# Ledger of designs, part 218: VH-VL binders against o27280

Target 1, 266 residues: o27280
Amino acid sequence: MDSMNVPEVLEIKRIVEESESVKTFIFSWDFRREVRPGQFVMVWDFRDEKPMSVSLIDPVRSEIGISIRRVGEFTDRVHGLSEGDLLGIRGPYGRGFELMGRDILLVGGGIGMAPLAALADEATARGMRVDALVAARTADELLFLDRLEAAGVNISTCTDDGSCGFKGFAHERLLTLEENHDMAAVCGPEPMMFQVMRILDERDVPAQLSLERYMKCAVGICGQCCLDDTGFRVCAEGPVFWSQELSRVREFGRYRRDPAGRRVPW

## First folded at step 9 (VH-VL)

Design M86 (framework fv_cemiplimab)
Fold by ESMFold2-Fast, scan of step 9:
Structure M86 (fold): chain C 266 residues (1-266), chain A 118 residues (1-118), chain B 107 residues (1-107)
Amino acid sequence: as target 1 above (266 residues)
Amino acid sequence: EVQLLESGGVLVQPGGSLRLSCAASGFTFSDYGMTWVRQAPGKGLEWVSGISGSGEWTYFADSVKGRFTISRDNSKNTLYLQMNSLKGEDTAVYYCTRGDYSYPFDYWGQGTLVTVSS
Amino acid sequence: DIQMTQSPSSLSASVGDSITITCRASQSISNYLNWYQQKPGKAPNLLIYAASTLQSGVPSRFSGSGSGTDFTLTIRTLQPEDFATYYCQQSYSRPYTFGPGTVVDFR
């Protein structure tokens, strides 16, 4: 087993509270094991192991960050940890985002901004112009605005309730933003990503979308990570897919699968 | 066997309201987006409205936006189209179809005729 | 909105003929094109989706081709039950739009 397949026990170096329900856990990282935006790691609390997207990649400080939303027993336990406590980290896994051209649009919903924040850092470091549309249900759920601003990103916001920026959904806000981009990257709730993808396809903007589905396995054969019609496995072949690949999946934007593998409508 | 059965089409005065229903059977209704397509007498097909499997996402043609609402009751396998402020140009056979963006309109009901006339 | 046009608007044919109907989109729609058949007094039936994929149960004499803006429906060895109106439809973006239809009549 190499370092990617054996959990390394790492000390929590810093914890950043992003919102009432989201924290970023920062670890020292040996960059001889490379990490790219869009990849994920398995986080082990010595009881359960869950996949988490990498939200910070900082080779200068030799740090990575992992942003975790409190949604269940595992994440509740992890949120209860303090600086100095230990977590097992295995990975990275999955394919990362590909950058091309000079201008990129990021569209993120809720925790989906986590992998896009890491991508924004890389894109700005490469000299790209970065526009971000950050969407959430309420203003308190908008994530990483300060980080994006510090990176030089041009930010637009929208909230379902109108508490910050445009009142409405991400795709409704996107319709008012008629700009040319060489590519886009999208991450958030699947119904949001589906609507955004359609608009970007119409505008002939190539898009990459990151699927943040529930999964129990990061390595090997995993039916719960598999997309129905195409046989793609999020943990093995994803989580990042081009929009043309997702257009073939009847499941995308229509239903998901619960941990038992049953179809559940969005 | 997949079956879709529309009902509710009648003669209505301009400015009136009407609700159409579509009873679905032979498939897991909640797994599919549903669409209403209309056809005016002697004319072609016009997309009217769509709804996601969960009912969370709804879409409308500009010609009906603000006047029509689409909804579904997944426990009863039934799709609805509530039509308000009806106009003469809304006169058409209304078809219930199974499908959304990711899935073609692969099954259609027999249609129900709505006539808007004084 | 994406505009769809069809050619011809109507044609007359005999049983055993091969016929071709064309469909053009006002912008590129990749392969997001469907073909429907509508017989008098009946609901439309899906024939072809994704420009060239036959719906289950549709006879092999029907075929579709094309990508981008230009699409073709071909019916080889026309049968009596094929006299109908044929519609193309883009599924690329909302509002989903249909062509005006092509009427295939007896000669």
Scores: ipSAE 0.000, ipTM 0.404, lowest interface PAE 17.5, mean pLDDT 83

Design M87 (framework fv_cemiplimab)
Fold by ESMFold2-Fast, scan of step 9:
Structure M87 (fold): chain C 266 residues (1-266), chain A 118 residues (1-118), chain B 107 residues (1-107)
Amino acid sequence: as target 1 above (266 residues)
Amino acid sequence: EVQLLESGGVLVQPGGSLRLSCAASGFTFSDYGMTWVRQAPGKGLEWVSGISGSGEWTYFADSVKGRFTISRDNSKNTLYLQMNSLKGEDTAVYYCTRGDYSYPFDYWGQGTLVTVSS
Amino acid sequence: DIQMTQSPSSLSASVGDSITITCRASQSISNYLNWYQQKPGKAPNLLIYAASTLQSGVPSRFSGSGSGTDFTLTIRTLQPEDFATYYCQQSYSKPYTFGPGTVVDFR
């Protein structure tokens, strides 16, 4: 295989605790290998390999960051690591976000804010006006608010339980936000993204959406990571898609796949 | 100052091949998607091909798909267009432009003339 | 593919005139519309992006408007350097397509 498909063993340079359940792991990176917001890498702990979105891209410091939520055995082991420990990184993979126009709306749910935080950094560095709607179940699950604020992003929040900002779901909060945008980028639970996409379509705001659920497949070799009607593979042609592309996919927002690959309703 | 300089345009016979180059300077080349746009003599502008900053993602107009390939060498700040199976309809000035989906075509080179004729 | 049309195909004007060029997309492209100016023998230059945002260094007499399928470029108080061909271009989806151009010349 090409050298891009072989994991590089990298030293953990810094760890940022984003919340009780989320950490960002920062590595030195050679930017002769480009990394774009919305792309992902495969993280290898020398036992298992899992896909993780890139959440920090810093060419000035020659660093990338990967944000990982503690949800199982692999992520528990990685969360137990310290600065100076080693991880294997393979990639980057996938199609990143595209920026255009003068202003952008970001809509992120939970860990979906990770790739959007990297996008916000790029958008603000390029002089764009950035508005972000940050959604989570509870206040302690809202991510990257300090990074977004430091970057000059205009932040709105919502939580399902009302513990911070608007009480309700992201799409309900979006209905109360009226400002026009040249484009939007959305990442979070698929039912949230579907509802948000419908509202943005009604407002004639072109949106890019990141589908993370199929990133388990190795890029270019796993045929099971396919969207139905169009034949798109999330790891090959995604994870970022324009709303125009997703409008032709029967599966988006209607059903998902369990660990066995079977279709189940949301 | 952003500068783009195309080279390689010459007279070629139908069915021939040619590679165009575009030397970029004055910006971080790998941060930008790049595009080739052509203009036939006395005609309008036609988008030909685009490439992402990394070079991993490439796009082509239907008129050139399967015949042209776009590539870049970020270590040399150079964009390429490999043109195969050239047709008379490919006769045009080829412009190198900075930009893609996320950026308008904000800087253009002066163009290089490709003539496909016997 | 999204088809772009422009009206008029050509226009004769005098210095000091105000002119309007229209661009139409075959489907909705929101505000993903750019305008370019090309002088004879020269490369095109960007005038306007996102339908109405003026590129840095472009004179304020140029303005753009529209959304969806219908767009206009307006030049107030036409100057000698404005006699050129103008192209609209959609950046909504690949392949990116240009209008056929509008020639603005002396008369």
Scores: ipSAE 0.000, ipTM 0.387, lowest interface PAE 17.6, mean pLDDT 83

Design M88 (framework fv_cemiplimab)
Fold by ESMFold2-Fast, scan of step 9:
Formats: sequence, C-alpha cells, structure tokens
Structure M88 (fold): chain C 266 residues (1-266), chain A 118 residues (1-118), chain B 107 residues (1-107)
Amino acid sequence: as target 1 above (266 residues)
Amino acid sequence: EVQLLESGGVLVQPGGSLRLSCAASGFTFSDYGMTWVRQAPGKGLEWVSGISGSGEWTYFADSVKGRFTISRDNSKNTLYLQMNSLKGEDTAVYYCTRGDYSYPFDYWGQGTLVTVSS
Amino acid sequence: DIQMTQSPSSLSASVGDSITITCRASQSISNYLNWYQQKPGKAPNLLIYAASTLQSGVPSRFSGSGSGTDFTLTIRTLQPEDFATYYCQQSYSYPYTFGPGTVVDFR
C-alpha cells in the first residue's frame, strides 16, 4: 500500500490543443514519484477512472502532460474542463521504453504518438539521433509535429488520404526510409504495429511496441489486460513489449477485449 | 471442431457476376480474419482476397482488384466474395480459409468450382 | 510483389525415403513462411508456419528450416500418405504469394 494506489487531486495548470480531438493536460508533478516514457497513469474525474499514457515528462519545469483523445463519455467530460479545474491522478504504472544505441526510430499512429513524444524528449536529451514516422488518417490528425521539430527530431509524415507527406500507410512509408537504427519504438493501431514489426524484424532492428488496451485494474490483477497466447498483463508486464515477445502472441493485430472481456476484432 | 463450407460456384458467361458464400462454424467467427484462395484446374494455389475480423480492412490480388469485393456478416458467421466482370482466367476452385496477415491459413473448406466459359 | 519459387517441381520417392523441398523468396521475408500439403482431390492443409513451427496434429517426421530468402521442408521416413503436392507461402507482406508447388510422386 503506497501513494501510487491513492489518487492525488491535481489542478490543470495548462491545456494544449493538439488537434480537434486531442488535448494535452499539464500538471505540476513531484518527481519523487519517478515517471518514464511509455508508462501510464489513471485519470479520475470524480466519477470514472481511465488509463492514459504520459505524453510529457519535464523535470526542469516539474510538469507532466497527459494527452487525451475525445472518444466517449469520460473523455468528453474531461475535454470540457478548463485550466484551474481538478483531476485525480494515480500512478505511474507499467513498464516504460528502454533506450539503446545512438540512432532510434519512432513510429506512431494517431494518439500512439503521445507516449512516443515523451520518449523523443528523453532520447534527444541523451544526445541520440531520433527519426520519427508520424502517421494519421488525415493531416489534421497528425500529432506533436511542432513539439518533435522543436526537440530536433527528423520527421517523416504519412496520411491515408495523402493530405500531408506520403500518401499511404505507415508500413508503406517505412519501406522507403533508411534502415540504420539501433532500436525502434512503435505505438498505434495494432494492425499498423504488426506490419511495422515485420519490416523492423527483417531489418534486424530491435523494436519495442506499446499496447494501449482497455483495463479495469492498475495493479495488474484484472483479466481484461491479458494477452491470449502468453498470459501477459498489459498493466503489469506491459504496456511496452519487445517485438520478440509479441511475435508469439496470435491475437496481436487481430483482436482485443472490450470492458466485458469479449473479443473485439480490428 | 472448425468447419468451413463454400457455396455458389456455377458456370457463368464472361462478363457475368457471381457471389460466393462461406459458412463458418466451430469458432468465434469475428475473432479471425478470413481469406479466399483459388486454384485453376491443374494449377497451383493463388491468393485472391483477405478481410479482417471486423470487416474494416480488405486486401486484393492485383488480378482481381476493382472486380471482386470481399465482405462478411459476423452475425451469420458468413464470408462472401462478390465477383464482377468475370474472365476465363477466373475459372478455378475457390477455397474459403481461416487466417490473414496475423494468422496462417490453418483451416480450409472443401472448395466451390467457378467455371467462366470463354 | 514477392515471387516464390520451389525446387524441384516434382520428385519421385519410395516409402522410407527422406526428401527435401526448397522454397526461395525474391526478397527477404524473415521467418514469415508457411508450408501446405494438398492431396489429390482434397483441400490444402497447414503443415508448418513461421518457417519451422509444426502445426498441431502434424506428424513429427515433417520439419521446416530457413530464414530470409531460403527455406526447406524435410520429410523424414516418407509414408504412403505423404505423396501429395507441397506449397510454400510467404505471409510477410500482401499480396500473399504461394510457390508453384512440388509434386511428390510414388516411384
């Protein structure tokens, strides 16, 4: 029993509008509670609690950011909040990304760029060369481009409709990029991540992939977080997995589970 | 026990249309991507089309793109292949298979013969 | 598109023989290769996936090996029921492609 299991009520210090559907909520944070890129927190609006990836980690300003996409009742209520309003935060939870080598590739789809933006900040602070492939359905849904540019990241974009950058899917764009990376980190829709993983595996680039699945329990007891083939629990053993771990999971890229535990196909 | 049963194969004139069906049982249909594979008489296997478990993602061989559409009805455990602008080269036994990009083709139906006279 | 080739196109063998079939991809496909068996008048069945993983229920005399562009299927101590056509198939990228098949005939 410790402070990670009790929500701390924090004031929304700043809100950044990332797109029409995504906002980043910034809070003052006591870094005696360490937080790593790839970890998540439970966000409590005093009615419901949902897991959200940490998208900003700034020890210099003593701030964390949590990026939230508007997709349902809970997120609609949170999006209606203003600077000065309160939210409960508990965590962080899960294992984060590990940085290796000097040159890294980030591949993010939609809101999956949120945990990768935090990773980009840490990697550039370590003096690493960072290439980011940012994918979305349309140009208006590309996230964190200004922040990545400010950090010195080399950015490639692709959109399904061709409205910005390469016209096509992330894996199609990846085939046209150079292959001299020491590691990769990937986060986005599972079908995208599966295709990207194949290419990285062929290039012998070790990859870490983040699974953003539904969960009911932040301490890893909940069966909703389990992967069928391996019994991995996303909140306990994830959300970040190495590609070699995921290559053994038949459900990866095929289906996930809803709040009731039913399989939901991609 | 997994069972896949194809139907709809008949003789069709060039330029005609035909819809094939595949009835699935013995597993949770919506959890699996499905694929159509064909085999011309005396020839090898040719991948035709695939569909994700939800039906949102579809894939086609270049030889059929623009002419064929794949769809599924998860409430009826049924896979479909709508074949338009049929050519003599489309003459083949069409197999329904369980599997897609994330899963090997681990179960196959018995096939249904489509003959396009030319 | 990734082109798959198989060799030999056919081979004649006797019960008790050990045989090998080779499959080659036109580009590297890592270990995303499956092997199928098709008996005359029957639908194909999956033998091996991920280049070397035996499908449940398939006899242990079947084995697969290889990675990248070159793959082999080996049948140790050939049995009468093994006379069939064998196909390799890449699952690395769509459009998925099959090899042309290898016919294993009774000698």
Scores: ipSAE 0.006, ipTM 0.465, lowest interface PAE 11.7, mean pLDDT 84

Design M89 (framework fv_cemiplimab)
Fold by ESMFold2-Fast, scan of step 9:
Formats: structure tokens, sequence, C-alpha cells
Structure M89 (fold): chain C 266 residues (1-266), chain A 118 residues (1-118), chain B 107 residues (1-107)
């Protein structure tokens, strides 16, 4: 349908400051257009359009939330907006996470916790036990800890600099955690996800990984979201992939593509 | 043709510092993670440190963590290993390799010998 | 850390022989295992990656097999240039670990 490809101009209902560099923008949403954790929307500031993962899905309050990290001109402009201002939202796009079993492990790095926070809400609402490993470079970059705790999630943290929780990377922390889960969901920098995937494969934990990749345009239209040796399109076939699918991709964890389609190392 | 050329290995006193360099050519340097592997005289291979293509991610063996720093200059196609607080146990030939978690160590330099002795 | 062991530690063979070297990981590493050859006084070179995939330019007499914890490197019809030390290496998880090596010499 055309409604999926035309931006709807929505009022910013509420803004939550998640950290010095991350804000969540909350909008009223008509849930006749279903949204699932792991899907993304295109956010339009009337100059540029960028893909953003949905971090809050609340059908009871008829709200969605979109968490945005300040990393460039577009996101800097959006961070300058206030409650009552307008943004264009198009979507949702992509395949979301699937839930199975009784227990789930979430492993998130930085802004990668955004789609996992929405997943945590759905998993807890379904009565699943949720454990989250939240990773960041420093303590002040850890995201959604209060929200996860309020939802009843069991939280472990790690920071590269040791300022909160385990000192080290997510995969190093995961090696010290011996509890098995029926499934896992992982989102963060590709090098982190690659290492985490290997450990989960060894433990026979089926994992879904969300590729937070730069995209130039709407679902399936731009080749820059393709993976080299498999032809997978992140916006068309992803962004969520099972670990068994992703293990076949040579570029995973090695490089990404910029807006011009050029290879950029992680 | 892929080439990796290490330099900087010398005799250094315990507690001293040394920086190794590895000049890369024949491939797009920034597309690949790089690794340092060492070999003590008459012994086997030991992984030392790795760095992602962008330089954003670095990893170290526990034996060198806090003493060694890995870095790269993608504009010069050069990999570095800064070694501080050197110990006799750090005596080894240090090899520069192309590869990390994404790829096997498919190309190796000739190695540069570091000797830590008084 | 994932511990790697190799057997035998040394092996004597004649040109034309077929030899097998084994490598074991302390935990499953799927197929994330590489084999390297090192000749005396020289840098190692990659022979096999992903347990069984031959590196470009490596002679077909080399082959690898295995998955999980048990792996083998086979060299059929041994040539003079094959007398060297062979190392297995897991690329499954940080820190990367090598086996202690297997020395292949004559007699």
Amino acid sequence: as target 1 above (266 residues)
Amino acid sequence: EVQLLESGGVLVQPGGSLRLSCAASGFTFSDYGMTWVRQAPGKGLEWVSGISGSGEWTYFADSVKGRFTISRDNSKNTLYLQMNSLKGEDTAVYYCTRGDYSYPFDYWGQGTLVTVSS
Amino acid sequence: DIQMTQSPSSLSASVGDSITITCRASQSISNYLNWYQQKPGKAPNLLIYAASTLQSGVPSRFSGSGSGTDFTLTIRTLQPEDFATYYCQQSYSWPYTFGPGTVVDFR
C-alpha cells in the first residue's frame, strides 16, 4: 500500500533524555499499522530522511518511541527539536525479531539496546524470563537500564573502561555467564555481534542478530544495504537475521557501506 | 601482491619501551583487521593483539594487557605495536599479519626480533 | 581461554608418505579452525581455513577435516618442501589460540 511509503507528519508527544548523546522521541501511533520489535522507520526532518529502529511499542497507550543518537548533522538537528514539533515517519520496514521458548538473552551494545528494549517489553509481556547483557564504552553510555529493571529484566553490564560492571567487551563478559537460554537476540557493533554469535552457536543457543547498517533509501531500493557474498539486503531481508544465515556472510564484522556504497571498515 | 614488512625490533633493557611498525602494501589496508603474533626462540606461536580495520576495536592477550597498545594509520598503510614495561618473557620474533575475527591470518610479514635482556 | 592441543608433537616421515596431524580444542569451535605451515627461519603461511577450505595456491595434497573439538590435517604424498612445523589455530573466539605445533622431519 501507498500509506507505507508516504511519510506521515507526526507531532513529538514526549522526549526522554536517555543519555547525553541519546534521546527517545515518542509519537502517537495508529496500531492498525502494526509494528514489531526489530523493525525500523524512516525519520524525515523535511530536509533528510534516515532509518531509525523502534525502541518503544505501546499499543495500550497508542505510542511508539524512536531512539536517536547524535552522530551527525541530521541527528543534531533532530536533537534540537522540542515537544510539539513535527517529524515525518514512514514505515515500518524490515522483519522483526521472533520469540520462542521460555527464556531469552538480550545482548546489546550502545544504541543497539534500542530495538532490544522494545523486544524486552514484548518478551516480558508474554511471560518469558529475560536476561540482558548491556555493553557500552563507558558507564554514561549504558542505555535503558531503568526501563529494563522496571520490566523485570535481569541485567548484567559491561564497559570497555570498567566504569560500570565487568571491565571488558560484551563477548568477554558473556564467557563468564554460564546460564543457557532458549534463544538470544543481539544488536550492536558488528565486531561485537560476530564474537557473541560464535559463543552462542557453541552453546546451541539460536540467536537473532540485528544489523544496524546505514541505508540511503526505503526498503529494498538501494544496493548499499546488500551483503557481498550472499546478496542479502538488510532493509529487505533484514535487519534481523538468524545466526545460521549470518555465519555464511564474509563481510559480517569486517566492513559496512557508507551512503555512497563505499566499503568502510568497522 | 600483498606485502607486510615489520621493523623496529632491537635489543632493549627490561622495563624499557619499543614501538614496532608494519608497512602494508598491495591491498586496501583499511578493509582489513590486523594482528600481531609472536614466537619466542624455539617455541610456538602466540597471539598478541588485534585491531579492526577502522582502529575502533582493539584486543590483547592477558600477558600484554595494560603494557602494549596496538594502533594503525590508515593514511600511511601502517600498523603499530607500542610495547611498554618490557620483560624478558617478551623476547620473541613479532609477526604482522593480515586478518582478525573476520578472516584467517592469510598473509604474514617476515618478522622482527625483539630481545629483552640486560 | 580455549586451549588447543596437537598430536603428535613430532613425526618422522619419508618423501611419498601420507601423514596425519590431529588438533583438539578444549570446547567446540564449530569449523573455525585454521592450519599454518612454518619452515625453519621463515614466517608461517596459511594452508587451510574453516577447517577444510584450502587456501589459494596451496597444493591439493593438503586437506583438512573435522568440526567441533576434533580436527585433522592430512598431507598425502609428502614432498621435500613439506618438512616443516604445522600449527592449528582457533579463530572462534578471542583470545585466538594456537596449538603447540607438530614438527614434521625425515626419519
Scores: ipSAE 0.007, ipTM 0.483, lowest interface PAE 10.5, mean pLDDT 84

Design M9 (framework fv_cemiplimab)
Fold by ESMFold2-Fast, scan of step 9:
Structure M9 (fold): chain C 266 residues (1-266), chain A 118 residues (1-118), chain B 107 residues (1-107)
Amino acid sequence: as target 1 above (266 residues)
Amino acid sequence: EVQLLESGGVLVQPGGSLRLSCAASGFTFDDYGMTWVRQAPGKGLEWVSGISGSGEWTYFADSVKGRFTISRDNSKNTLYLQMNSLKGEDTAVYYCTRGDYSYPFDYWGQGTLVTVSS
Amino acid sequence: DIQMTQSPSSLSASVGDSITITCRASQSISNYLNWYQQKPGKAPNLLIYAASTLQSGVPSRFSGSGSGTDFTLTIRTLQPEDFATYYCQQSYSTPYTFGPGTVVDFR
């Protein structure tokens, strides 16, 4: 067990309300422990521990940010905290995104924009051209638009209900975008990612996709590992995978597994 | 043997509502997305709506968006199409099919005729 | 939306003939193209999926080819039961769209 596997108790320095259901919690961070976009940390509220993607990496201010959507008991408790309160942070864990080429497309759905916002910061700092397709059910669920704009990202939006940008889903909007990219990074619900992956594969754009359910596999817990149709387990360090890796995972985009390992359809 | 049985097609007045049902058997229902496809008399096939295995993801053709709702009851192996604000142009045979973005529409029911007329 | 076109809109053929029907997508759909057969008064039947994979139970005289935007359905040694309407359909992206159909009539 090294220092990365022991939670450090950190003070909540700032809280940013991203939407009615999403908050970003900002902590001072010692960057002798390197953090990269696409990596996650384990967040401990002194009762339960959950994996959360790093959404802000700011070595100039010596800060990291963790964006958390309110979905259950743990996240409800964390959302009830205030600046000055304490949380345990362990990590970082997992393989992050790799950047290559001059142009990158980011495709994010809902909270999936969180790790992509951190990636956008790194890509723009490297001088890459960044296009982001930000998708949500409604306009008020679109995340990080101000941060992306401030970073110099070219933003397209789509909402299921048409309340902002293109009316429709991310993959439908992507079909209307004409420019090719050297690479793409995708994060959101698996059905969205599966359909986006198909389009990018056809365009010969190498894509990296981030899957929340594989975060526990990256810390040595096999409960989030995928199974193929023959019942053979495929254990791979996540949460970020290349599209060629995911094309071999028969569960991807079709069903996930609950904590007991039972199939849950998407 | 995979079997899909549609029901509910009747004559309805313009502006009316109707719910179609599709009873599925012979396969694990929640493993598959499901789709409704319609065909107006003497015309070609038109995709209407699709739903993922869990029911969380639903998709609609622009012609029916806001008027139709697709749903499923996985405990009863049944697919539904709730049709509101019906128009004459909705007159068609409605087919229940097995399939979605990850599977072809590999099995089709026999269809149920919906007629929208005064 | 992805538009699908088929050619010809109709053709006349005799038993024993080989025929080809073409389908074109307005943009690339990889291999997410399906072919369906519909006989008068009946529901459609899936013939081919993933552009070239024959559905179980479908006779080997049916074959599909193509990728991207251009696809073909070929029926070798046409049989009496093959006189029907044939539809292509893209399953690449919602809204899923069908071609207008090709009617294969007895000559």
Scores: ipSAE 0.055, ipTM 0.622, lowest interface PAE 6.7, mean pLDDT 86

Design M90 (framework fv_cemiplimab)
Fold by ESMFold2-Fast, scan of step 9:
Order: sequence, then structure tokens, then C-alpha cells
Structure M90 (fold): chain C 266 residues (1-266), chain A 118 residues (1-118), chain B 107 residues (1-107)
Amino acid sequence: as target 1 above (266 residues)
Amino acid sequence: EVQLLESGGVLVQPGGSLRLSCAASGFTFSDYGMTWVRQAPGKGLEWVSGISGSGEWTYFADSVKGRFTISRDNSKNTLYLQMNSLKGEDTAVYYCTRGDYSYPFDYWGQGTLVTVSS
Amino acid sequence: DIQMTQSPSSLSASVGDSITITCRASQSISNYLNWYQQKPGKAPNLLIYAASTLQSGVPSRFSGSGSGTDFTLTIRTLQPEDFATYYCQQSYSFPYTFGPGTVVDFR
């Protein structure tokens, strides 16, 4: 699919300010190029190209949304753009989430709620019951609560500082939630995902976890998105992985890799 | 070789404060989460607190939550435990360990004794 | 909190004997269980993690087994240096909890 590997220059149709540091950029999209929750696109600002989570998939309006957290030069430049400005988009890339059963649990931390928000939309559209545990350090960093509520999702929140919902971490809150889900999807900081994975494994809930780190394989650079111990390639075999596969990876939950392949602690 | 060296343990009065340090060497400190485990004289092991490699994620036992804080200085390869509002039941040898939820406690320091008594 | 118990609290054995120590969790912890050895006056040492994986440098006479709630540590052909207290520890969820320990005395 050559058309997926050529950037299409798209006009920013709408910008939603999700928080002080996160914006969702919305574009018209031709759904002959199907996009699935959990997949990513390459965003090109005519200088640099970076992988970004797809957070809105709306075939009725023919729109996709891409949520971007401000963390460096590229994202600072993109955050400076306005409605009507242009960006290059190519993709989608990677494996998306698979939906199974009737009752699902979503566990998201920070910007990790972005791909899970798109998944929540699909799951509710299919008539599934969706419970979401939304975690952040502070209330100001909780993302997509209004959108999840509008979709009919049952929301639980937790913040490290107790400023909204349960005071504590996602895994501590999860231990107080009912155990009757057919599957779970998890996305957020790896330390959070590691603890959540272990609880879900014990409950025999099949879980899918999204690793959105080091996705340069999308531009044809082999091996740059490998997991340290297993050799899994995030862009080719992910970014979505089943929990059993991740339980054997030594680096999962401990550190990530920067673009040069150096270890960076969580 | 991995080496962890605790310091700071002294006699302190109830309600007092104390800061423990752990100097690490022989490995890339920032690649590992670190944990404090304590042992009261003649008793078993009790997990106290853990911190991720970056220092962004911290965890505490309920018995110390709100009184103790864990921190690290990766530029100095040093782990800290700030202990406030100390109680008699905090009397223990405090061990610095390498490890967190993603890695077992595979290396331990020699421990530093904290005594809380009037 | 997950409570850990060990049995027996103490045992006496001769050099060359094989012994088994049992650890029980108050709820299922899958295979997220570690075993530690503490010799008198010394810091603890990791023996086994993930219920059955032997730590590098630990003699092969040590082995671990079990899953869920019931776990065992076996020491085959006991040596004089095995006189120690042994602790199990769950790494399944916070707060992490240790068993009360099993003291191994050589007769």
C-alpha cells in the first residue's frame, strides 16, 4: 500500500485543547484508508516527521483526530499551528486493538488515554459495556473525561495527589474495581502498565497493552523500535501487545529507548 | 561489582526527622528502580518505599505514607529517604535495595540502624 | 494487603538433609514470588524470583516451585553455609509484603 507511505498534505480543520500540554488536531480523512484504534500516523511539519497516536476515528463525519503532547521542538512547533494550517500525514501504521467479548476495561495514564479514547468510541458503537480507569498525577492531567462520558463509558478516576477521584495509582484503584471483564486495553507509562498487567493476568482477563515508544520503523528503519530482551518490533509487531508477551520483557516497566537507542528511565 | 552503602542512621526522638542516604556504585544507577526495606531488631523484613529509575514514580507502605518521602539524585548515584514524624515503631535497620516492581531486590546494602527513643 | 505466611516458623536439619519451606499468600499472586536468604548479622540475599527462577550465582541445590497461593523453597543436600532465615515476598501488588521468615538451624 504505496499511498500509505506518501504523506498527504491535510488542512487542520479543528483544534481541541485537551489540557495545558495536550491538543487534538482534527483532519478530514478518506476512510478507504481504514484507521483502527491503537494505530498511529506519521505527522510531518515540513521539517521533521514524528509518530502520533490516533485519538479520534469518526467515519460518519469523515474525520480523524491526532492528540499531541508538547514535549520538545517538533511538538512545540505543531502546537503553534492554527486551524487552516497544513500538516503532512501518512499511515496508518502498526497493529490496532482487537475487541473481544461484551464487557471491556480500559486503563489509561496521561496521554495514553488518546488511543484508548478512540477504542472506547468503537466499543460503545458496537454495543459493548465499557469501564474506563483514567489515571494521572493531578486532576489537570486527566484527559478525555467529557468525551468518554458522552460515549456512555463508566468512568473511574485516580490521581497521585488525590485532586480527583481515588488518591493513589492506577493499580491501587484497579484492586478496588470489579473483576468481571472479558478483555482489557492498557496504555500509559510503562511502570503503570506493568503493575496493571500483573493484576489483570491474575484475574484471567486477557489484556492488550500499547507500547508507543521509538516507532522509527514506520519510516523504514529496521530494528529501532525493538524491545530489548525479546527483539519484538513495536511498529511491525505492535504497538499493541498481549500481556503474556510483555511479562517476559526485562525492560518493560523499567526504561525506554531514545532515538539514538540509549536507555532512558521512566 | 554492585555496591550499595547506607548512611544516616542515628538515635532520634519521637516526632523528630531524619534523612537516610544510599550511595550506589558498580552499575548504571538511573537504569534501576530502588527500594527501602526495614527490619526491626529481631523481627522480619518490611517493605517501606520504592522509586522508579527516573524518580517520577514513588510508592509507600501505608505505615509510612504521608510521613516518609523517597527521592534520588541520579547525577550523584544517591537514593534518599526523608523520614518525618518518627515513631518508636520506626526503629529498624533500613536497607537500600536495587529493584522495584519490574525487578526483584537483587542487591542489598549493609543497612543503617535508626533508633527512635526518648 | 496481601498477607504472607510461612511454614514451619523454624526447623532443625543435619548437613546433607533436604528441606522444604512453604509460603502461602492470602490471595492468588500468580508466579510473582521471590525468596531471600538472610544469614545472622548480614543483609538479605536474593535466591529465587518469579517463583522458580534461580538468581545468578546461587547454588543449584536451591529450587522454587508453586503458583497462585502456595509456594515452596527446597534446599537439597544442605551445607553448613545454609544456616539462615529464609523469607518469601510477593511482588504482585503494592504494598509488597514479606513472609514472617523460617529459621533453619543445623543440628
Scores: ipSAE 0.007, ipTM 0.477, lowest interface PAE 10.8, mean pLDDT 84

Design M91 (framework fv_cemiplimab)
Fold by ESMFold2-Fast, scan of step 9:
Structure M91 (fold): chain C 266 residues (1-266), chain A 118 residues (1-118), chain B 107 residues (1-107)
Amino acid sequence: as target 1 above (266 residues)
Amino acid sequence: EVQLLESGGVLVQPGGSLRLSCAASGFTFSDYGMTWVRQAPGKGLEWVSGISGSGEWTYFADSVKGRFTISRDNSKNTLYLQMNSLKGEDTAVYYCTRGDYSYPFDYWGQGTLVTVSS
Amino acid sequence: DIQMTQSPSSLSASVGDSITITCRASQSISNYLNWYQQKPGKAPNLLIYAASTLQSGVPSRFSGSGSGTDFTLTIRTLQPEDFATYYCQQSYSTPWTFGPGTVVDFR
């Protein structure tokens, strides 16, 4: 049976507090169902179902992790759960990141570091050199620094308020970093990703960007997954796109869509 | 039909303050970033400031950073430029434009003249 | 900051001529270059964006080309309404900078 269409009820094995607003929920996973960094799953609390990026992929322990930021009723309910409680998991969905070359750059903003943390684990396991630029509004919102450090990642940080690392935005920090990378992966707020993409494009660094947009339908049947000018469906064709694909999308970095398909500015 | 109408340009003394307004119509204002571009008499175009559709992201030219602020009221379809500590070199026609870091400046207002002189 | 230069600063032409204006960036800006036309006493209007894409309603006699640091605007079979000042502008990085302009006058 195609696992993408059938939710499985899984027990929460462990919960990791990443910050005041972010928790990682860890489940036993049968790796006969392949999961790649950059893919997402539908998380079902037996009332509502929402897409969440996979943030940990550990075939040695037979575990996956899903990092969830508290932003509304669904996520608040899930944050109230304990080890031993049950959640429905459906998927994985979407295209994952593709690794190429020997030296890679990760640029993450806030919860956007979640799928990039999984990618960092795979890249370091393959013997790649990984540089990560971790950005947030404040030091409290920087995520996965200890995990990245433990994996041997070379970390640079920046915060809008200057409370940790470089004071400023991710793209301003990026301009001060070395240009020698074979590829980049970027995930965070779209305005940040747009600015970062332009710099990487000029440096001839192929970049993959992950769009974590609101979706009505996990299998891409409805228009909520579409990008404005290209007709790309985020859940079917994304959430990971090459920068060359996104350069043709006028809505990228300007607005997103709500459940009714209306444009919502950043 | 897209329309942008600037107002507020007057003669002001050096060190003074002035607020420019731009009334937008004919499109969903909140979907677009907006920009101010100025042109000194007989000179070329100079970008001044930009603001995202939500108003959360703002950008400024170094020549005006710390003196000017850009803001918008999406409920009134209006863009603002608050100009403080004005200098003679700020004398220019100020144009309101639709567009920002991710979109070309595809519609321009007719401009409003600001003169900074004693 | 990215500095933009244009050449020539002015040129004289006749109706029916083909003209070329060049724009140069002080560093590579990929395809993030726009061209604007400003007629005397009027606000500018957008002609071309992304180096080579014509804005809706702009006549096909206008064309743009280039990438990186060197860009060209070409107007074939110049019409009376084309006598204007032309500006290039990089949209690659803030501050967004304009070229100094090229004045296209009657011969």
Scores: ipSAE 0.006, ipTM 0.463, lowest interface PAE 11.7, mean pLDDT 84

